# Designs tried in a protein design chat: VHH binders against Protein DOG1-like 4 (DOGL4). Part 79

Target 1, 232 residues: Protein DOG1-like 4 (DOGL4), of Arabidopsis thaliana (Mouse-ear cress) (q84jc2)
Amino acid sequence: MSKMRNLVEEKFLEFYESWVIQLELYLHQLLIAHNNNTMSETELRHLISKLTTHHKAYYTAKWAAIREDVLAFFGSVWLNPLENACSWLTGWKPSMVFRMVDRLRKSRVVLVEAQVKKLEELRVKTKFDEQKIEREMERYQVAMADRKMVELARLGCHVGGESVMVVEAAVRGLSMGLEKMVKAADCVRLKTLKGILDILTPPQCVEFLAAAATFQVQLRRWGNRRHYVTHS

## First folded at step 9 (VHH)

Design k29 (from e7 with W99Y; framework vhh_8fcz_2)
Fold by ESMFold2-Fast, scan of step 9:
Structure k29 (fold): chain B 232 residues (1-232), chain A 122 residues (1-122)
Amino acid sequence: as target 1 above (232 residues)
Amino acid sequence: QVQLVESGGGLVQPGGSLRLSCAASGFTFSSYAMNWVRQPPGKGLEWVSGISGSGGSTTYADSVEGRFTIIRDNDKKMVYLQMTSLKTEDTAVYYCAKYDEYLGSTYEFDYEGQGTQVTVSS
């Protein structure tokens, strides 16, 4: 069928399942490190580096896949319906991670005032970058309803094979625009993650990454349970 | 319900080998990643190794990488830690561990057992 014909979806499904399994293993290591404070600063920095490398590997694989088929990332087959419902431009909404940062303010290890100020500055910059992308996406969606696009769609219904080729070329052009926007959103995600980790101490980085991974893994578990109940 | 029972520890000379075993019951074993964690004398818990539910992915703490191997037998509901080239700093009580639920505020793992003591001494 169409899902089986799309090799990008099949290959990324295999990649993503393996990537999430490895994330869960890193989450276990983060939870032990956070709860027991057994690691030196050097060891904590190395663990944080493993997590950042793991996330960068995701974006490397994603960007290779979207070059082939960006539309596979809108309503992804490797995500359950709950994960898809929570997606913003094919991934987590950058400003959302500051909710996890807010958890650190209530932890037993308190953020110092200088960190709080830097995190608030980063939050403002992240929201600004996020809004720029949202405006670009809105412009893109409006362009889909443009007179020219509506005319191309009608031509595909009323005129022979030549009009079909013109419509297909237009759709390919639209996919290139989506690829650019998805990459821009991913760059904001990576910039936000790096910014937070640069501001936090290594123990706070471990707590933050544990909270983020916990949310991602738990959201997947909740959605898989719901999907099973719905479709079984 | 969940029960994890560790065994295989003992006294060994530096450079020696031991194989630790963990027998699991009370849950769908193949659906959960399993971990080995240890507590050296006078220190807190440290994570040693993890293995995915299928056994297809493994990961190790830097201090044990290349010396320890984690394996599982899903049919027997067992996870093992093969330890080689043991060092005095590997002396610890070793625990088998899993997570039942992930909640940002809990940071918990489940294990049920007294662990197994590994002592590396000349």
Scores: ipSAE 0.333, ipTM 0.737, lowest interface PAE 3.5, mean pLDDT 83

Design k3 (from e7 with A33R; framework vhh_8fcz_2)
Fold by ESMFold2-Fast, scan of step 9:
Structure k3 (fold): chain B 232 residues (1-232), chain A 122 residues (1-122)
Amino acid sequence: as target 1 above (232 residues)
Amino acid sequence: QVQLVESGGGLVQPGGSLRLSCAASGFTFSSYRMNWVRQPPGKGLEWVSGISGSGGSTTYADSVEGRFTIIRDNDKKMVYLQMTSLKTEDTAVYYCAKWDEYLGSTYEFDYEGQGTQVTVSS
């Protein structure tokens, strides 16, 4: 059990580093497409599809990993402290992605009224889904403090193999609850991303994805440039 | 602290009319887009209508277009939803929601309070 959990962190760290490198390459292609306006609609759709597939690959790998060790995703070793500080339930906050939509107003590409309406509808739905998950997490945390914590503490005061096994089973149950909440949050992320891409034209999708990838890459760079050095 | 207080809900017959009100405080009212959202029994939130900070632009969900009118009074810090030709499908708790004009610098979305109940029955 411990051996598998240690392996999960090592494997996901290796996966994530490769995934981020590929994201930076896609960002470069998005910026070229956006700045030069030289690609056909078919070529833009192909590029958008590559980004969509790339994000799906992340969630496929993540869900396999959280099945084995969901706690690895709370304060992840493959993220710097700034990235971890900005995480909402092990990832980006879904409503934050609408901040990237803000950049479309400053672009030469104008949103039509029908798109504006659909984005507004999606924003409300996304905020509702976020609040529902936040309420579930609050209920989980309260239960941990008042009931599960008291029971675990009580059991931990008694010595013996039987008590240890019961405590371990309870901790596994708590981890399964976190796994369900993380998956629910990831589903909101994917639905929000899909929804935005379905509403936008291909050039607008490229601009949106470029903004989102730029923010993700820049946040990582800002965190990595922080001069917190440990030589221990 | 941002506060939004909805009122004006009630029981109406199909085809009837009702006006909802939202009193806002705690922020620069004219700088923010205001929206009406609703939650039908047993369902999630559904966006209904939006109005720009200046009142110069309004948008409506397809289900309410031509039947509902959103208006605002920036001097009184009020948002209204004038509902006509009400249908049983309009039965919901209605909330007003503050968010920035979503192509703006931030996507602050807040709604508070218990909303106002609209029941359309025959």
Scores: ipSAE 0.000, ipTM 0.299, lowest interface PAE 14.0, mean pLDDT 80

Design k30 (from e7 with D100G; framework vhh_8fcz_2)
Fold by OpenDDE, second read of step 10:
Structure k30 (fold): chain B 232 residues (1-232), chain A 122 residues (1-122)
Amino acid sequence: as target 1 above (232 residues)
Amino acid sequence: QVQLVESGGGLVQPGGSLRLSCAASGFTFSSYAMNWVRQPPGKGLEWVSGISGSGGSTTYADSVEGRFTIIRDNDKKMVYLQMTSLKTEDTAVYYCAKWGEYLGSTYEFDYEGQGTQVTVSS
């Protein structure tokens, strides 16, 4: 199952494939660090910083791409169906990562009560932010069914030269709104990630990041096997 | 069963070079990134280098960047580590390491080889 890809899709697909490969390499470092408790705090912090930088690079690339074609990310041809099914507004749902945190609590990682409290507070805030975005998205989606949408529908039946321009203008307007929403969602993701990393100790951060990266990599693998998708 | 067999270690003077090899079996080799890790005397395991399954992407620890090169041959199921400009601090047992599995609440990382000793000394 392959979709027709535009230039933005192709470019981002290439980027993402490379990015995931690098993520896997970092994951190995994280796993080694996690399984061997002898790394210094400085070394752990350095590793965490590398991962953080890697994630920032993703969003930098994403935001550049969405400026060109935000709609590409609502199809996300670089993801398999399973990955897409787990996506919320073109990425991971921020509140989902707390499942990773919960796993930490059940593992050999000991969180102090103060950390647990802060994490719960962050969870609540994250959910609030998600809901806010969802409400805005809903409002925006409803608003799309305005005169512009009607015009698009009408023009879609009879496309002429002038009509094409009108359609393009309408699509641009829509895209701008969607871009804002996607960026807002990404901000919540980044804020949530930062919040978690600020609460956790370096060893705990490593375990958390390992869990998150593992989930991402495995999700991709599972999806590829089950859905017969190749992205290379 | 995953098997990793390291070789190529030895005694070398500072500034010298060594080439380590790792023979892999028991898994779909090209589907996994491979790594080199090392354990210096009296210290814990540290990551040295990694290479993607296809071999198209590599990464290195800061301490070895520019001096070490990781290569793989998927047809032969081999991973190599070319080490140059060796330093005394590079003295360690070197292991080949494979991507592990997420098993419920645990993370498995395979480096079960016996390793190969690298000693850098004057």
Scores: ipSAE 0.022, ipTM 0.420, lowest interface PAE 4.8, mean pLDDT 86
Fold by ESMFold2-Fast, scan of step 9:
Structure k30 (fold): chain B 232 residues (1-232), chain A 122 residues (1-122)
Amino acid sequence: as target 1 above (232 residues)
Amino acid sequence: QVQLVESGGGLVQPGGSLRLSCAASGFTFSSYAMNWVRQPPGKGLEWVSGISGSGGSTTYADSVEGRFTIIRDNDKKMVYLQMTSLKTEDTAVYYCAKWGEYLGSTYEFDYEGQGTQVTVSS
């Protein structure tokens, strides 16, 4: 079990490091595109598509990994302590991206009234979906403490071999519940991202994605520079 | 001070090849991704290619994918752009660029050189 957990962690660490490096390269493309008034709508949409594909690749890899070991995503070894402190159910908090959207209202590219209304509606829906997931996680944690813990304690009174098998089965059941919750949170993230991109024009999408990627890359750099013990 | 010095441009016929060079100084070179950007006549700056600090990851604009290769030599603090199968549309001033630290809301675009001119014509 421990060996399989270590392999999942190692593989996802390798994936994530490469994924973040590629995100930074896409960020540089977005920043240049943001300042280029000669790009066609087709060119901008293609760049936006590269970013959405990149984010989908992250969730594809993540969902494969959590199917094998969801607990690896609680206290992730591929994230520094600052990134972990900013995590909400193993990833970014969906409503936080509306802080990036707030920048668009102060930019030279003006949001029209219809966009402002749709973004506010999406913000409210995203907050509601977040709260639903938080309450489901709370119920899961309470059920884990009250019902499954008592069952594990009772079954632990039997002969060692049978007790170990039953405990392992119960732990796998708990992990399946966490996997479901993490996937639900990730679905809110993907719906929120898609919703924002569907409302924004291509130049506004580029600005939004640049702001989001800047925050993610910079948070990682700040965390890595805070005198952490670095091993070869 | 960040210094980026580009070289290697020139006049070349369609289908030809050129290698651009960028000499970097004033920062921890291997810690920063490096980019090539270009400004064609009558257009704004276009991103061409990027390479991670370690050189382990590269990315290219669709218009140059399969024709251009970005490489770096961290010991020499150099970035190169190997250009093959050049087209008239590749005519531009080419700049070597690095992004700076986050200074509030976004990264700063850093380039210190005058660029290097690439002209693709008969």
Scores: ipSAE 0.397, ipTM 0.766, lowest interface PAE 3.1, mean pLDDT 83

Design k31 (from e7 with D100S; framework vhh_8fcz_2)
Fold by ESMFold2-Fast, scan of step 9:
Structure k31 (fold): chain B 232 residues (1-232), chain A 122 residues (1-122)
Amino acid sequence: as target 1 above (232 residues)
Amino acid sequence: QVQLVESGGGLVQPGGSLRLSCAASGFTFSSYAMNWVRQPPGKGLEWVSGISGSGGSTTYADSVEGRFTIIRDNDKKMVYLQMTSLKTEDTAVYYCAKWSEYLGSTYEFDYEGQGTQVTVSS
């Protein structure tokens, strides 16, 4: 929503547009693979590896960008308002992917009991890690609202004075704390994704990744069309 | 109303080259990613290559990477598949495909066109 973007926002916007376009092309491969019973396990594993590498590339680029400006990732200019409204600590909420996993229980490729048990254990661990990060965010928000921060904010409303240097130092401190929390959340995302893929068979991985990519691509389409009006 | 018409297939010797064409009509061509998929005799549909709506991004199946090139001409509403170093394993009916529209709570991929036969044999 910013009228003027900084360099970090411009570079990541360019990266993200390209990354999402490539994700859609990989989704096409996943959908064909999902409906094709003649693909070998080796071929499926290679496709899964392409998606895993693509997601890792996103986090590599993101972590480089948040080192420069983590605040760019809160209310991101490369996301539409619907995508931003659905964000949890600058990305998808880790436990939400288990709803996509639950869809696999109703698919043609049935999960065996051992997989169901491991997925439930992973789900519980993921929710625990989410709650730990939410408590850390709560502590961070409380710290931001303390008297010292309120006083620094009051000084900062007179921008251009000597108070600007004090506010900039405080913002740098806040940014370092946010960077640490965002990286912690991203680590939970990556561990959850890897954990699911390690438990699932290659055909089940393809179905799971197709569901996840479909949701991401469709959420973007829905948000971009938010101004559609009903015909009179 | 949406139509995809493939052409350019034929009989070719191993190591040969062919250029497949797909003429699209009935939709805003530049707004959709386009794909080539194939069906070898006795097998299911196999994804071959994809290209973004702008043409800025492409991706290939491992079996064809380095040998095939997908390109598009948005002004002419055409997508092409340039095939080189053809192998007997590339023998298949080749289809041009685009994404299906959103249907309720399901988003599905449309992977059918008119089709063009490619036969690679001595």
Scores: ipSAE 0.323, ipTM 0.721, lowest interface PAE 3.8, mean pLDDT 83

Design k32 (from e7 with Y111H; framework vhh_8fcz_2)
Fold by ESMFold2-Fast, scan of step 9:
Structure k32 (fold): chain B 232 residues (1-232), chain A 122 residues (1-122)
Amino acid sequence: as target 1 above (232 residues)
Amino acid sequence: QVQLVESGGGLVQPGGSLRLSCAASGFTFSSYAMNWVRQPPGKGLEWVSGISGSGGSTTYADSVEGRFTIIRDNDKKMVYLQMTSLKTEDTAVYYCAKWDEYLGSTYEFDHEGQGTQVTVSS
């Protein structure tokens, strides 16, 4: 089990580093496309498709890793402390992307009334789905404190094969519950992303994806530099 | 401070090849992704290709995939664009560029110089 957890962390760290580097290259494409009003609709759709495929690849890799060790995704070694501070159930908070949509509107992107209404409906639905998951996580944490945590704390006072087996079983149970919650959160993320892209025109999709990728890349770089340049 | 100097453009026939060069100075070259961007006559800037700081990852616009290759030499602080099977629609001024990660929520090119003109014509 411990060997498998170490391997999961190592493999996902390698995957994530490469994935973020590729995201930055896609960001550069999006920024140039955003500033070029002569691109065809088909060219813009192909670029949007590259980004959606890239995000789907992330969730494919994440869900494979979570099946092996979901706990690796809580306090992830491939994320810096700033990225971890901004995480909600192992990823971006779904409702946060509507702040990016609001930024788009302020950048003189012309959103028609029908789009504004659909975005507001999606915002309400996303917030509702988000709150359902938060309530489930709260119930999980309370249950852990009442039963499993007390059990694990008690077992930690003993050394031997029997105690180890019971601790391993309890950890497996906790992991299964967390896996279900993380996958539920990821489903809300993917539904929210798809919903926004379905409402926006291709030029608006490019601007939205550029804003999202910019935030993600900048957050990682700021967090990494803060760590290296910290002065006491 | 940051300087990027492009060269290698010229007049070439359809189906021909050219290698563009970009000499970089004034920043920690290996820490930044580098891009080739072009401006065809009468059009806006079009992204062509990008390469990660280490050179381990590359990405290409669909229009040049399989025909162009981006490479870098971090020791020499150089980025290259090897262009093969050139088409008339590849005619443009080519610029190398990096993004300033310190520009807040909106990135801008740190440098677009005079560029290097590529003309594909019979």
Scores: ipSAE 0.427, ipTM 0.782, lowest interface PAE 3.0, mean pLDDT 83
Fold by OpenDDE, second read of step 10:
Structure k32 (fold): chain B 232 residues (1-232), chain A 122 residues (1-122)
Amino acid sequence: as target 1 above (232 residues)
Amino acid sequence: QVQLVESGGGLVQPGGSLRLSCAASGFTFSSYAMNWVRQPPGKGLEWVSGISGSGGSTTYADSVEGRFTIIRDNDKKMVYLQMTSLKTEDTAVYYCAKWDEYLGSTYEFDHEGQGTQVTVSS
């Protein structure tokens, strides 16, 4: 279903479409690097840096957008239903990327014991951070149903202009909390990504990033095939 | 069947310019990002540049950024690589390549073309 879009949604949709296209180009680079194994360590590091910079650009844009309308990201019109279904607090769930790491372990990539231990530690830490954010999120969601709001809900459409102001105030309060939580979640994402990249060797990083990017791109494609997505 | 035919290579002096062309057929051209890759003598395949299906986004290897420009014409099903300020290290066989559908487990570019030789020498 097509949703009515506000200015924030439209702007971010345009941004995201371009961003995804660029991601696909980077994916090609990653795959070439992975397949040929002819690139120097310096070249690999540079490629990794390009990808990390690309992701940082996404969050920069996102944070600017959520400042204006965080609620737009809880109905992300730039994503298809499948992508949205896989979304945790307006993005990928941090703990999910460890599935990509697990794939590395099953491939030709050999992780040394020290790397495995560090990855497990990071996994646990990431999980705890996720849970902390979820608990805080719940607090804001529950707080929406305060005494005044419940009373207004009971009165329904028979309430005058003052009630609208109360509702708007409540929504603003929620939005502020949501913005905080979304940023916190994004920080966990970035921290998790950095942590993984710090543990892996450059060739392993390339393979990991290729796997992650592939999954993201494929998820979008699979979703688009199954559902009509209206893009501007 | 996917066909990619490269042309425009040749011998050029350092600092010179060349324009490579690639004619594509056998697939929905505008739906795929296109790439240029090259194989220097005695070396493996090296990625050079990519352009999105719409042509709105481009990217370059560090070694060629600022010197090479990738362009596409979706109506003609052509991809171009404008090379300037050529260096001896740019000597290679250049291939036009697309990525196969991501549904496959293979991470290889489709570069079935014969390529075009670029030689930069004094």
Scores: ipSAE 0.020, ipTM 0.429, lowest interface PAE 4.8, mean pLDDT 87

Design k33 (from e7 with K98R; framework vhh_8fcz_2)
Fold by OpenDDE, second read of step 10:
Structure k33 (fold): chain B 232 residues (1-232), chain A 122 residues (1-122)
Amino acid sequence: as target 1 above (232 residues)
Amino acid sequence: QVQLVESGGGLVQPGGSLRLSCAASGFTFSSYAMNWVRQPPGKGLEWVSGISGSGGSTTYADSVEGRFTIIRDNDKKMVYLQMTSLKTEDTAVYYCARWDEYLGSTYEFDYEGQGTQVTVSS
């Protein structure tokens, strides 16, 4: 089933496609850096900075778009069904990235005890922040079913203009709440990423970012193959 | 058979310009990001620049950003590297390399060409 796209969806789709392509190029750099192990610490830090800037650009674009239509991101037509299924409040689940960190720990990467401790603290904090957001999200979702809306639902869709106004008002209220929640979730994502990168050494950061980017790219690939969808 | 053939290298003075070319064959060219890498004398392989399959996105190493430009022609199956403001430290054998944007977990890119020598000297 083809879904009609609004202007926000179209614009963000174009942006995201370009953004992903650039991410893939950065992934290549990360893999080269990791594989060759010839880059200086300064060079590694610069590469990390490029990736960080790239992610910041995504959220800048996202936040501009959600001001116009936050609901577009709960359909996310720029993602395939698998990507959407793995999404939490319009993006990656913050606590998920710790699985990638765990991979580092099991690889040839050696984390010192101090790093492990800090990572665990960050993990706990991230989890609490996620739960807080989820509770607030639930509040907005439940609030949608107020007395008036329930009554309108009972009467069906064949009601006059006043009913339409009531529904629109309810949707606006929900949208405002959703925007707030999405922003909050994004903040947790950004804080989590920053936290991880602050704990890890530059070489470890490169490996982590490579793993994260790889997962994102592969998830897209797997989803496209499964659903016969191609994304540029 | 995958083939990448580099050309356009030579001797140039500092501040000069060169344009490298890479002819690709044996694969769906537009499906791969293309890259330039170089190996300076006595040093390891260094990444220089990359361009997406569509050509819509480009990226550069810090050492060459603002001086080098990577371009591709998917109809001709060519990738180019326009080098300007060349420095002595740009002296290296330059190779064309491809990367599958969906391979992800692989830490490898490939090049099948012999490379082209670029020497920047006064």
Scores: ipSAE 0.041, ipTM 0.564, lowest interface PAE 3.4, mean pLDDT 88
Fold by ESMFold2-Fast, scan of step 9:
Structure k33 (fold): chain B 232 residues (1-232), chain A 122 residues (1-122)
Amino acid sequence: as target 1 above (232 residues)
Amino acid sequence: QVQLVESGGGLVQPGGSLRLSCAASGFTFSSYAMNWVRQPPGKGLEWVSGISGSGGSTTYADSVEGRFTIIRDNDKKMVYLQMTSLKTEDTAVYYCARWDEYLGSTYEFDYEGQGTQVTVSS
């Protein structure tokens, strides 16, 4: 059980470290592409596809891992404390990605009114889906608290090996509910990302993805520096 | 203090090969990803290849994938670009580059060497 959890954490740590290293290399490609006005639409779309595929690979690996141990994703060992503090249901908060979109309003590659309207419609829908998940998580936590209280009361009456088995069953039930919520949140993330990329032109997509990747890489670097200072 | 020096360029025929070298100094080399970028005559900068600090991860532009290999030697503080099956479209000045931090509005390299000229012609 705990051995299985440790194995999931170890394997995903190896995956995530490699995934972030590859993201940084893709960020370098995006930065050069952003400054190069001679790239064709086909070349830009191919680069955007590389980033989309890379993010899909993350969710493929994540969903396989959460099936085995979703709790590993709450306070993850492969994330530093700053990254964990910024997490919403094991990942980035979907509505916050529109802050990256706001960067494009001040860039050389400006948004036309039709795009601004579609992005605002997407922002509203994303916030609605986000709030729906938050309400579901609240209901889940209330239900789990009631179940946990009943199980804790029951355990107080039974000492010995039976107590361990009951706790493990309760944890499995908790994990199944959390898995569904995390997958729902990840679906909102992927739908929001796809929606933004569908609205933006290829040069705007490159700038958006560069901003998003810059934030992810920089947040990790800042958190790692502070973590070393506090632990040295 | 930080210095990048490229070498190994020259004139080659189509289908030929060249190995470019980049000597780095003034920083903890193994802590930084390194890149090769190129500027063809009359065009903007094109990203060619990147390698992680450990050398465990590499990425290539589609136009060079399968033909070019990026390698690093952290003990010697060197990055190499092994180029094979060269095409006339590969003619460019090749630069070794790194980022220290990612600046949002400019997206420029923190350090870029002086470059090495590669000319592919019959």
Scores: ipSAE 0.521, ipTM 0.825, lowest interface PAE 2.3, mean pLDDT 84

